# VH-VL binders against q976g0: the designs that were tried, part 1

Every score and structure here is a prediction.

Target 1, 225 residues: q976g0
Amino acid sequence: QEQLVAVNELNENLGKVLIKIARDSIANKLGILKINLEDYLSSLNDPILNKKGLAFVTLETYYGNSTSLRGCIGYVEAVAPLKEIVSKAAIAAAFSDPRFPPLSKGEFDNIIIEVTVLTKPQEIDVENRWELPKKIKVGEDGLIVEYGILYSGLLLPQVPMEYCWDEETFLAETCIKAGLEPDCWLNNKVKIKKFQGIIFREEKPKSEKILIIKPSEVKCKKEEI
Positions, changes and structure headers below are counted from each chain's first letter, unless a header gives other numbers; Kabat numbers aren't used for antibody chains.
F, E and O stand for the ipSAE by ESMFold2-Fast, ESMFold2 and OpenDDE, each averaged over both directions (binder to target, target to binder). V2 = 0.75 x the mean of E and O + 0.25 x the DockQ between their complexes.
Where letters were taken out, [cut] stands.

## First folded at step 2 (VH-VL)

Design a13 (framework fv_acimtamig)
Fold by ESMFold2-Fast, scan of step 2:
Structure a13 (fold): chain C 225 residues (1-225), chain A 118 residues (1-118), chain B 106 residues (1-106)
Amino acid sequence: as target 1 above (225 residues)
Amino acid sequence: QVQLVQSGAEVKKPGESLKVSCKASGYTFTSYYMHWVRQAPGQGLEWMGIINPSGGYTSYAQKFQGRVTMTRDTSTSTVYMELSSLRSEDTAVYYCARDLWGYYFDYWGQGTLVTVSS
Amino acid sequence: SYVLTQPSSVSVAPGQTATISCGGHNIESKSVHWYQQRPGQSPVLVIYYDSDRPSGIPERFSGSNSGNTATLTISGTQAMDEADYYCQVWDSYTVVFGGGTKLTVL
């Protein structure tokens, strides 16, 4: 038996270490830093970092007053220690996100790195599917939609906050992300899972200062309220 | 236990070169950066540069660029700092200090006093 | 070149709280680390990443970092705390130290 990293085990120092793992993994792949990655990760003996964990790494291009998505890859299966998952996710987000070309050396100083550590997703089981919006809380939960083995979509808990969605809209958008119609959550053959998370984000590119963001703290873009 | 043990005190004349050693034990030598920091008598701490013992890659403070060289020997878990064209102003205690990829120093050597006088 | 500014000296009575400042432009965007140096001894890390304490450092040592000022706070100051204290950041692949503050416990 192996325990998963719990969100409440992660403090600011560990968040900084996770971002540094992501930065150094990308820098090493670009040839900016020349390290043996396996030895580097093995030197990190913190017991929490050696527990299996789930994480996403998000890269955004920084323009001073705005950012744009540059890569985002993560793992929702507990297959490796958190330190290895963050390293792999960072490399994949930089070089293997099919939506974007591989990250270049010239971009390294202009990206913001964000690491989201996730709790284990749990299926929401309800007799009445119309109750699903009441079992989900915007500002706390991320969502996974699965239909069979080929259709799956995930939205991190900060996403519905950023776009000012309510719970029903959040379900619909996650269905769309999975490649399904917006009301897929009413189909009893569709699995809905929820998870929580904590976000560690660079304040600006290569900033030693990080932001520790609870999803509930992400500001909605509403202009009238 | 983590230990960083430096070579003994040196007395040098202006124009000579010095070479200080720092032997590491109690941890995996190649998994941590090593920095060199000096302190002139009664003065503050001054950063000289960093070495990655794994690949031997270095970066030096602008003030010392061209005069300082940092090297390591992985077989003996030792880092070296050489400073050339010594001046009286180079009189200082020289420290090695360990860094776990965070650019702060969790362990320091005991220091090596270098006196440069005619 | 990034510059860190510290007061040259701070004096407190035993049992009082000592506060040592470290000023830098937008220093809150950087991680601040603090070292204690007793006469004739090597520096010792007392605070890293703004506010974290290494194992073995008493709880009476704490740190903060906001705006243009980082602060090292020593509560219930003891004679053994008499030392020079240095703040430090990493900026543009360079380590920057403050000038140091001599804490006197009288």
Scores: ipSAE 0.000, ipTM 0.421, lowest interface PAE 19.1, mean pLDDT 88

Design f09 (framework fv_flanvotumab; at its last look DockQ between E and O 0.28; V2 from the best seeds 0.00; counts 0 for: pae E 4.1 > 2)
Fold by OpenDDE, look of step 3:
Structure f09 (fold): chain C 225 residues (1-225), chain A 119 residues (1-119), chain B 108 residues (1-108)
Amino acid sequence: as target 1 above (225 residues)
Amino acid sequence: QVQLVQSGSELKKPGASVKISCKASGYTFTSYGMNWVRQAPGQGLESMGWINTNTGNPTYAQGFTGRFVFSMDTSVSTAYLQISSLKAEDTAIYYCAREWELLYGMDVWGQGTLVTVSS
Amino acid sequence: EIVLTQSPATLSLSPGERATLSCRASQSVSDYLAWYQQKPGQAPRLLIYDASNRATGIPARFSGSGSGTDFTLTISSLEPEDFAVYYCQQYNNWPPLTFGQGTKLEIK
């Protein structure tokens, strides 16, 4: 299918499937499960899961009263069905995030999985770069900063909410994520794209219900990156 | 109305083959996986595996490889179970049951097909 | 393979009484658990899915609870038509989707 998955096409049941895909993919890689992953994914018949999609998988270590980032990988090019993207992202988040060592079997039961499905990113067009903050809404928009082929950075919609950023700070931090200076967004040679997303998250590791979270509902953690 | 209708009872001799049909109606056949479940006389339910109704790809549970073959014909919304080289222990009721994305359980069942294997 | 163990094997009760059936998994199946009812000479019928959701058309007297490894099917007030065999099934692991051995609910 050529059209990307839209956020409004997703529901709680599909969210649960996406979380399950992520968890089972990781478990299979760890050897906890022993399945044919390709056959597993191909067994899913929902048309939405078979549409091309964009997604991030975020892993967090659960400490009961708090969590910490354990891995995060996503794909922003719609090159495969959503179900495959989530599977790949989950495995990558667990074993190929350069910020973290590969996930161990001992960690698996204490991991919270979060799947963020993204809308198609769209470049923000402004005549005056100083107007960019007015075109962005914290709690709704994620950002992508691109400068050539060497510099690229993406921050999900929930990130500025977690750190209580305003729009300008969000832009600056995305620049930093891209490996650029904080004011890179003022350079008209730098592409700024925005997107939206829906978040599916385990309430607790493995055995709890799946939550549907709007980025605007994410609470500020008052932490530093 | 959503329903699965299976073929009638079968009486076979050891070594013979049987093919059970399961016809779906009232819903999009290719949207739900089709499971097969065996129940020996006086025994519990046993999962045999399922077939992907989009691709036709079968997945067999442990113990149900070799003599058991899942197939389908989308043109008539029908799933099939073929058992070859029948044995006395194959005597059982066989059910087809649909499942959505492996999350909703098996919500619609066929009425079952009794297969009796006797010399 | 995940093994589901149901208890008790047989439960004898009278109409109007509360029935509590247990299903225990050898390892966590999260909430990917279903309950089925089977009457003599009939195909199984889905009662509960995702551990606690009643299937379409299932009376309110049926309820499911639990997560992980311990699950319970409760019938708040038994009706004469509720006496049957009940099976639990997990669909967390792929494959197989295993069933419990069943609990027979019989009239006292």
Scores: ipSAE 0.087, ipTM 0.672, lowest interface PAE 2.8, mean pLDDT 92
Fold by ESMFold2, look of step 3:
Structure f09 (fold): chain C 225 residues (1-225), chain A 119 residues (1-119), chain B 108 residues (1-108)
Amino acid sequence: as target 1 above (225 residues)
Amino acid sequence: QVQLVQSGSELKKPGASVKISCKASGYTFTSYGMNWVRQAPGQGLESMGWINTNTGNPTYAQGFTGRFVFSMDTSVSTAYLQISSLKAEDTAIYYCAREWELLYGMDVWGQGTLVTVSS
Amino acid sequence: EIVLTQSPATLSLSPGERATLSCRASQSVSDYLAWYQQKPGQAPRLLIYDASNRATGIPARFSGSGSGTDFTLTISSLEPEDFAVYYCQQYNNWPPLTFGQGTKLEIK
């Protein structure tokens, strides 16, 4: 009876709610919002938020004309309700991303929050590994690379669009993200999985207006002219 | 059209009970929390608490945990407030109000139900 | 827990004038503050949420400002329909959600 949230169940209003869950969870950890986070999450009514889900939360520092990455953490196994996944991912992106120091109160009003909800990853099964690039669609698919227990890496579907990568480059960079050689995808013992996602993003820090972004709409940064 | 319609005014004697209904229409009842707000004659607004319409779990403000019971029937998109052992100080207008998308503001209100308790 | 004190208790003004209503919190509520309007015999109407955001359908003459402990509702040019009681409400520290005691805006 229990089901995974489907991307097509998420509309603009639910996207706003997911962003607010992320922002309020960070506000709570900063001491800005003074509630019990467990009670906060339990008060969320919408049945779709209570379905199991997969999500990433991305934080970016806002500079007016541009943004820069400030944290990005997600969960790729649907082991908890979507509302809880988004809350945990937001907190981790703000305070537990090893690339960045913990978010400060002073930064809170100057970040953009982005929530990406994912489909369940599906293993790509090919007889000839050289066919893997043909099974991947840049602009639609995200990738997961797994090798044994210790090596795994994930790239979101918007990433190859941002960097103007082709399918082979996307595979290679996902291997590198997993801590493996760029050609690891040719190794029969390496599992390659694909998934899709939908992006909900604040237009500006704390804005009422959000953007709903399909990965295919992400502009290539190399082609800025 | 999003709307909350409450049951009509009640005139009660001390010791009686009342059950106020709040019927929702124009939206998915189980997606939005339902608040109850009291306003005594000539006084301001006082939050009584709310009910999670997805789970049916009520949360009561301090002072409203005894004689006040929130309930609901999702099959008819209706929330209820029951007040037992009515006292004169329970004389008030009782509003239901919908909570919107973690705003924690109340964006849609019922018309109010006046409960008058007198001997 | 959190007490919201509104001032003035009564504000007497004429149509076309600017109204400034104050709400002070006993401790910081950050931006988690709403404003409501209530006319006699009617249910309250949400005006402002998160301190400064106008609710859907609220005229541009209504604006909210402030953060932390001191908040202001401003009506830039009063219309006849704006004479009512106004309440602030905090949702930074709950349960319970708390309302201020109200400011009555009356016609001079």
Scores: ipSAE 0.335, ipTM 0.725, lowest interface PAE 4.1, mean pLDDT 89
Fold by ESMFold2-Fast, scan of step 2:
Structure f09 (fold): chain C 225 residues (1-225), chain A 119 residues (1-119), chain B 108 residues (1-108)
Amino acid sequence: as target 1 above (225 residues)
Amino acid sequence: QVQLVQSGSELKKPGASVKISCKASGYTFTSYGMNWVRQAPGQGLESMGWINTNTGNPTYAQGFTGRFVFSMDTSVSTAYLQISSLKAEDTAIYYCAREWELLYGMDVWGQGTLVTVSS
Amino acid sequence: EIVLTQSPATLSLSPGERATLSCRASQSVSDYLAWYQQKPGQAPRLLIYDASNRATGIPARFSGSGSGTDFTLTISSLEPEDFAVYYCQQYNNWPPLTFGQGTKLEIK
């Protein structure tokens, strides 16, 4: 039997390891760290790291008092151990996010790394689609919108907190992220899934201090769009 | 108390085999990797490799493949180093040492096991 | 294989003096370097990890510095119990993990 990593199993020390996996995977790809990545991953012993997991890695360029998005990639299928997922997501966020050029060696010491570990997404099932906002909690849930083969979008649980969205706005913005109209969540052919998460984030580039952030603790930084 | 306790000294003839044990106590055995480090008489420390105690997968440094086998038994929280076809050059103190995800270094060490190979 | 070269091979000092021990890597090891102390007849003891972080229980007189290829272990004021062999170890490139040859700190 396979078990999935639960958010409540993760503590500060495991969060530091997840950030280390992300940083070391990027450093190895840049030639800064000279490891055999397979041996590195196989050396990771903690039972939680060896359970299947889902995660996103977010990179932000650090300017002292502000940051800007530099890359963000993740996986929402439980196909590999958490340690491998974080490694793959980190490399993909740095080098394969189509919104940005590949990360350069000179940027490595100026990025903040953030790892969000997710619970397994669960489809929200309602008879009346207008009840969907009542089944979602801003500050707890992230959302996935799926329609057919071509349309899919995901927003992490911290996103609606950062933008000061309510649940209905959160649904609409996730539809837009999927490439659909903002009222897509009213279409019964569109699947809406929710998940929870926990965030581990460097306080500043390469800091020993790793922040543990619950989505509910993210302060409203922006007005409703 | 967190401890690693190794088996006692061994005196062996060339061509014999030896199996050294390293028994862990005071922590969750499968959460820490187990390193093996050798120190020949009057010489420095030499990494032999390690075993992932959660998966059982060993990783050997070059020069320690073939005659050297890392194994473990989770039910008794014990790691093992077996050396076959012993040579005089194998005379050394062998240490086990735990590590956590290469984050805090090798923070707890066994007391060492002296293996002497002589005819 | 990354080669770690420690200098000097032997350092003779008196209690109360400052000790400075060097470790040089043949290639960059970033900050993935640890320092160990070994007294005669004893197993090694971790002093410093990630170049500059003191391990739990290690006195404040021990400090580590450096990055890349050049690293230093400093003991600000030697106590009698500090006379031992000191090893640096890299974990930037493995397998293998690599140790330096050691610096023997002895009483004058």
Scores: ipSAE 0.550, ipTM 0.791, lowest interface PAE 2.1, mean pLDDT 91
ESMFold2 (binder alone), look of step 3: mean pLDDT 91; pTM 0.937

Design g02 (framework fv_greziprubart)
Fold by ESMFold2-Fast, scan of step 2:
Structure g02 (fold): chain C 225 residues (1-225), chain A 121 residues (1-121), chain B 112 residues (1-112)
Amino acid sequence: as target 1 above (225 residues)
Amino acid sequence: EMQLVESGGGLVQPGGSLRLSCAASGFTFSDYYMQWVRQAPGKGPEWVGLIRNKANSYTTQYAASVKGRFTISRDDSKNSVYLQMNSLKTEDTAVYYCAREGYSYGLFDYWGQGVLVTVSS
Amino acid sequence: DIVMTQSPLSLPVTPGEPASISCRSSQSLLHSNGYNYIDWYLQKPGQSPQLLIYLGSNRASGVPDRFSGSGSGTDFTLKISRVEAEDVGVYFCMQALQTPYTFGQGTKLEIK
C-alpha cells in the first residue's frame, strides 16, 4: 500500500539527504568511498525516503561563473523507493548517460549535483481541447505530450518560467519538443499529461549549502553570471 | 515540417579554412543539442561534435580527430548552427551533416541533406 | 572508444526472402535502466541516413513492421522478414551509450 512522494513533503533537510545519497553513490562507484550500497540505503529509515518516487539527477561541470551539462538521467515510473531511485539515477547520470563518457575520479570535485523530484504524471481530461490552457499553470506544472509510441516530449516545470511562456505557448512548445506541429494539443489522439516538481541543487561542488528551487521562483529574465 | 539545410561546402586546399552553416525550421531550435556528423567517401558516418543549448551554456564537445581545429557555434535568433573548420587536411574530405539530437538517449532523430567538403590541391 | 563491428559487409538478397545483419560492440551497451543504447540507420542511395530502430528494438515512425531489432549487451541483430526493392541501401548500427558516438562500418543490402 505505498503512496507516492508529494512535493510538499520535501523540505531542506530531506533535500540535503537526497543530494548526499547521489554524491555518495557516485563516490562509491569511483572508489572514493568504500561502502556496501545496499546496507547504506537500508540504513536510511525516513518514511518519506521509503515511499515510491520519481526523480531526475543532473550533473553539471562547474567553471566558477558558469556550468555545463555533464549528465542527466531520470525515472518517470514509480517502481522503487525514492532513496533507491535517486541512487540509481545518480549512478546512471554519472556513468551511463550516452551523451558523455563515464565520470572520472578527477571530475568528482568539479561537478554540481541536482536532484529533481517529480509527482506522477496525470493525463489532463477535457471535453473541449480549447480548455487545456486553463487546466495547466505555468510555475507549477511540467508537461508531457505523447502521440502513439514514437512521439513524446517532456518539459520540466521551470522551462516555461525561464522562457516567459504562457500556458498556450507552453503546450505548443511541448508539442514541438515531441516532434509534432505546435497545435498538436488540439488533436484528440494526442495525450497531454502534467506533473509537478521540486529541485534540490548544490550551490557549488560538494557544498553544504543546498538550494531549494521551486519552479515558480525561476525568473523570466536571466541575469548575467 | 521540420527542416535542416546545410550550406557553405566546396573545394579547399590543405591548410585552408571553411565555414558550414545549418539553418533549422519547424521546431524550437533553441531547446535542442545540435550535432555535426561527417561521412567520407565509401565509409560510414563519423561523429564530429556537438553544441548544447542555452540552458547548458552553449558548451561544445568534439571528436579527437577534429579537436583544436574545428569550432561549433550557434545563433538561436537565426535558428542556425555553424561549423568553423581550420587547418583542413585531406582526411577531412566528407559529406557533412547537421543533425538534431532528440530529447533523450542520444538519438539523431533528424538529419539535414548534407554538404560536400573536398580538401585537395 | 566503443568499436562497432558489422557483418556481413555485403548482403545480396532475393526479393521476398528474409535478411539478417549483425552488429557487435567492444563493450556492453546495456544500461542499468534496462535499455540497450544501440540504434540502426538506413542510408538509401543519394540520401541522408534515416533512423530505423532506436534503443535496440523500437521502430521509428513510418518504419514497416517487417523490420525488427533484437539483442542485448554486445551482440545485436537487425532483421527484415521479407525484403522489398525499397530496402536497398547501407545499414549502420550506432552506439549511443557514450561519446564519441560510434557507427559500424555498414552493410550494403542489394537485390539480386
Scores: ipSAE 0.000, ipTM 0.413, lowest interface PAE 17.7, mean pLDDT 85

Design g04 (framework fv_greziprubart)
Fold by ESMFold2-Fast, scan of step 2:
Structure g04 (fold): chain C 225 residues (1-225), chain A 121 residues (1-121), chain B 112 residues (1-112)
Amino acid sequence: as target 1 above (225 residues)
Amino acid sequence: EMQLVESGGGLVQPGGSLRLSCAASGFTFSGSAMQWVRQAPGKGPEWVGLIRSKANSYATQYAASVKGRFTISRDDSKNSVYLQMNSLKTEDTAVYYCTRLEDYGDYVDYWGQGVLVTVSS
Amino acid sequence: DIVMTQSPLSLPVTPGEPASISCRSSQSLLHSNGYNYIDWYLQKPGQSPQLLIYLGSNRASGVPDRFSGSGSGTDFTLKISRVEAEDVGVYFCMQALQTPYTFGQGTKLEIK
């Protein structure tokens, strides 16, 4: 993966930079920062930031003892440098997630920003479709389901951890996300891809402490209840 | 008391180069965005460019008239900002001001004393 | 680029009289955050410019209440309620909405 960002290249210092890119991009759009975004991004010279990457930005409203989803958008095509993808995803998560109204200036100091960087998806190669659950590891892999040009769905690696799914349920739920029947993964014309990821998250709004979270460390919601 | 002191001006021939320095004191320099503004004799001020603080990755922006010829840099350990001017033209003749930008509104809350640059044969 | 146009270019005033300077921008300076990104500066003879008004209507520290800024979008006004001798100089508006930041051509205020 000479031209794509690898998970093992992403350390704590780079995670802090990615969160800063997301935070500053949103602040600029809100008028809290007054920067030329193109010049800002062009000033970031780390070679890893200039490799193509895939990333999701998640925003959560912070209530002190709990959080709630406020926005989540990502880019699943590796067509632009990681720094640009994180900036675009952050702006889209804040202002263009159709589930939520655009983020207001008053909310800026009360959101937690999370950046998930993805590895390049790899098609799972099996002779027998019933082997697919054995080629997937909950806590490591995210999934993409593709069928023709009209049906596609993606679930991040932390999703099956949050909802306490096993590998077969994870496949079924990704099929449903793609707009297909839950047993779609048994159809040999359906393409199943897996990828890994690493999560960088503010400990609290605007925190200097950035957490590095592996998907396997995400707690099952059933166990929390 | 806040001070910005420019130096490095003088007379230079067209096509030549000059490096201006600006020494800052009386405020936390490393946290401030800095800007260069020039004023030709008998004319109003013209924006040259700016450099953000380390928190904004030292991002730089330039006026089209100087883009590619001028470079702004800073050394936080010396509380100084610099303007490297190459391929100078007679139209670059002006008093050059080093200024501090307020972070939120980008208004100029402090101006230096200015340094004269004359580009003439 | 945003063009800033000032009027009048020359403003002779008798001490104690009010003065008004207009600045017009070629594009709206009203940001989605609710601020007009226009500032006013005074350059006294032989001195560097100094800040008078920032973000449309806010007086800078040490600026007398005789000075006020108003307007929104493309039309802005700097008013001096009662001109004093110390107010002599050239007044400039500046937009800081988008780079390149641009100045008006200046208004020279002179005492009659």
Scores: ipSAE 0.000, ipTM 0.405, lowest interface PAE 19.5, mean pLDDT 86

Design z01 (framework fv_fezakinumab)
Fold by ESMFold2-Fast, scan of step 2:
Structure z01 (fold): chain C 225 residues (1-225), chain A 126 residues (1-126), chain B 111 residues (1-111)
Amino acid sequence: as target 1 above (225 residues)
Amino acid sequence: QVQLVQSGAEVKKPGASVKVSCKASGYTFTGYYMHWVRQAPGQGLEWVGWINPNSGGTFYAQKFRGRVTMTRDTSISTAYMELSRLRSDDTAVYYCARDLGYDFWSGYYEDAFDIWGRGTLVTVSS
Amino acid sequence: QAVLTQPPSVSGAPGQRVTISCTGSSSNIGAGYDVHWYQQLPGTAPKLLIYGNSNRPSGVPDRFSGSKSGTSASLAITGLQAEDEADYYCQSYDSSLSGSVFGGGTQLTVL
């Protein structure tokens, strides 16, 4: 019976530890760091990091003035302590994201690591489906769409910020991600869940400075020059 | 190692249906969305729709809704596109293409087509 | 009709720089959606050349580069070679259509 990590329990110091867990887990797999990963994780005794948690790890290749997605894997079920989830997600993002080849040792110093810690997804409870856009806030909520056991899709809370979507567009795009029509959210057999998150990101590769980014602070791509 | 192998050319009469196959190998078939794109002779590329091979879920461009059906068979890593009520202006090379994005667990939306089949020519003539 | 606008043709001599534009609207490139580029040699399937505005897949030489600004994107080819003679297509996502959209294609002739 462990409690779930709450987003508001995470501060800058814990964010630094989460990034360090991600970086060290990848470095260990690459042979850059020589540790016993189980012993390493067992040595981390912060009570918050020992609560069950949900997280995504995102890796981006750094080019000085720009970045490019290099891997992104996460977990939305509270099956293990946050420290273990972050370690597992980091390794999966680096070596098991099927969109990309496994991360090489030569890339390690040129990637930015980002950890997004999530709240537990909760079904949005509405009497009328037309109220769904009013119960969702772009800049705070990520979405999950589920229909039966075969159709599901997830978008992180920063995604609608990056693409400048409003709440109706966000619902429609999550329906499409799930393999459904864009108006799927009007079907009362479709489950719409929301979750929140907090983002910890290296300022640049291996930076000691870690940024705390709320999804609402993510720059709209439309505003880029 | 990664490849998409499509079925051979088809000649159909107006009003008929055609079913094109796309066999994937060298990667986890259920890990990537599969798109269908067509190209009429001497013309540009036109997006038809996608299928999620994991769930079997589909989404089609408005122009093709009611005429196109996408399916897959995970046991043989093969995707299918069936187009019905064929018209002469459906004459085109039909491509399957793998989406660079990674389903439910990716958290990001990419929509780039990184691996393409060689295409299947469908000719509709009377 | 193509949703994204490209010039129908461009030409250059070996060693020169050519640029191919891709113009969209507020529902696609202008809404912040990424632009991808494909090269199609005669009689072949398209090949992914640039994804996510500016990223190159493994095996694509660095003389190919992409950029995006406002409602438009651009593909630049430096050090032009005879083997670059092909059709080039841009692609993005359109929120009003809820689907992928392509440019009309640009035929590059190497003189």
Scores: ipSAE 0.000, ipTM 0.583, lowest interface PAE 10.3, mean pLDDT 87

Design z02 (framework fv_fezakinumab)
Fold by ESMFold2-Fast, scan of step 2:
Structure z02 (fold): chain C 225 residues (1-225), chain A 123 residues (1-123), chain B 111 residues (1-111)
Amino acid sequence: as target 1 above (225 residues)
Amino acid sequence: QVQLVQSGAEVKKPGASVKVSCKASGYTFTDYYMHWVRQAPGQGLEWVGWINPNSGGTFYAQKFRGRVTMTRDTSISTAYMELSRLRSDDTAVYYCAREGPYYDILTGYFDYWGRGTLVTVSS
Amino acid sequence: QAVLTQPPSVSGAPGQRVTISCTGSSSNIGAGYDVHWYQQLPGTAPKLLIYGNSNRPSGVPDRFSGSKSGTSASLAITGLQAEDEADYYCQSYDSSLSGYVFGGGTQLTVL
């Protein structure tokens, strides 16, 4: 029947298509591009894009030498084809991230778009919670923290690289992201899941160059000077 | 003025390797993907693969995996394609081609081409 | 054989219209991927003629036009000129191959 998109099916050529879906979905919502979005997505009959997928879209405001987070929304359940997920995530990141006002037309040419396609998250098995830092790898894994139905937080695999965190700090920050105390990962009622991903990113706003990024290649901010 | 200048013609024996160069000028070398496309005498165009000159990342057509290696040297704005274990049916003109601007199209197109390098494989 | 199907040859007289077809499948043109066209004069490298189904690069006359419908695309040349005599190739992307694909080429003869 329906299959989940595997990250090894995704190459740089397909990454360009995913970035274009994100860019065009936002442009359409801003009135910059006048398309019927449903017809646009229906015209994309690629077998890989029609498989169910999990993805985040991250938007960053570009300042030349630096960027700042402008929106980030995604899906961790395979509820729709990858093409629809990327489109919905892009629109949500631009207009429905509660941390930011809706993206304006004037910002469109000054944002970088990043699409991260995820593997299915898997719960980390440990007998002793203090072993959790040894079961995750900064530069490889993203993390999800879940506590009941009200507390959940996710950090993408590139995030701990950007902020120069070790594994224990990564766990603590993901707890904070979930709305919990930093030591939440020591509580055996809290579920810790890890996942991997492949990242497609514009080098600069509207760049012809689309990067495939491995989390291990992301530079620490302490080295940006 | 964008230019892609390729290395000269090569004659190789079966089993040998060949390394073709493509020197770019007139634009920022690291801002555009470089593709390699070949054409056997009297035949059509066949895509070989691409390199991202910024990252060094590569992707090759299934037919050439295990035999082709693409590299670049950013200090001299030059891309390379090396094809090993040559057969007579590898005889072709090998083109480098720059991928054009992406944002109004779903797939890449080749906006500037080198003149081609004829590689002849004969015994 | 080539992944995209083109007629091997087409011919016309000066001033006439010719059309070159490019037929794909559900994994390439039918999947929504754009079609691009290249002109190759004898003994030269290919030159970009049409990109993104219907766009002309600077310097390409409006006698050349492209269109796409379903799993197929076409290149139309109106007001045929002697200098149009060349090989024409369509190109797209194929998701099942995860790569760029070309048509087999069409030789245009101007009589």
Scores: ipSAE 0.000, ipTM 0.452, lowest interface PAE 16.1, mean pLDDT 86

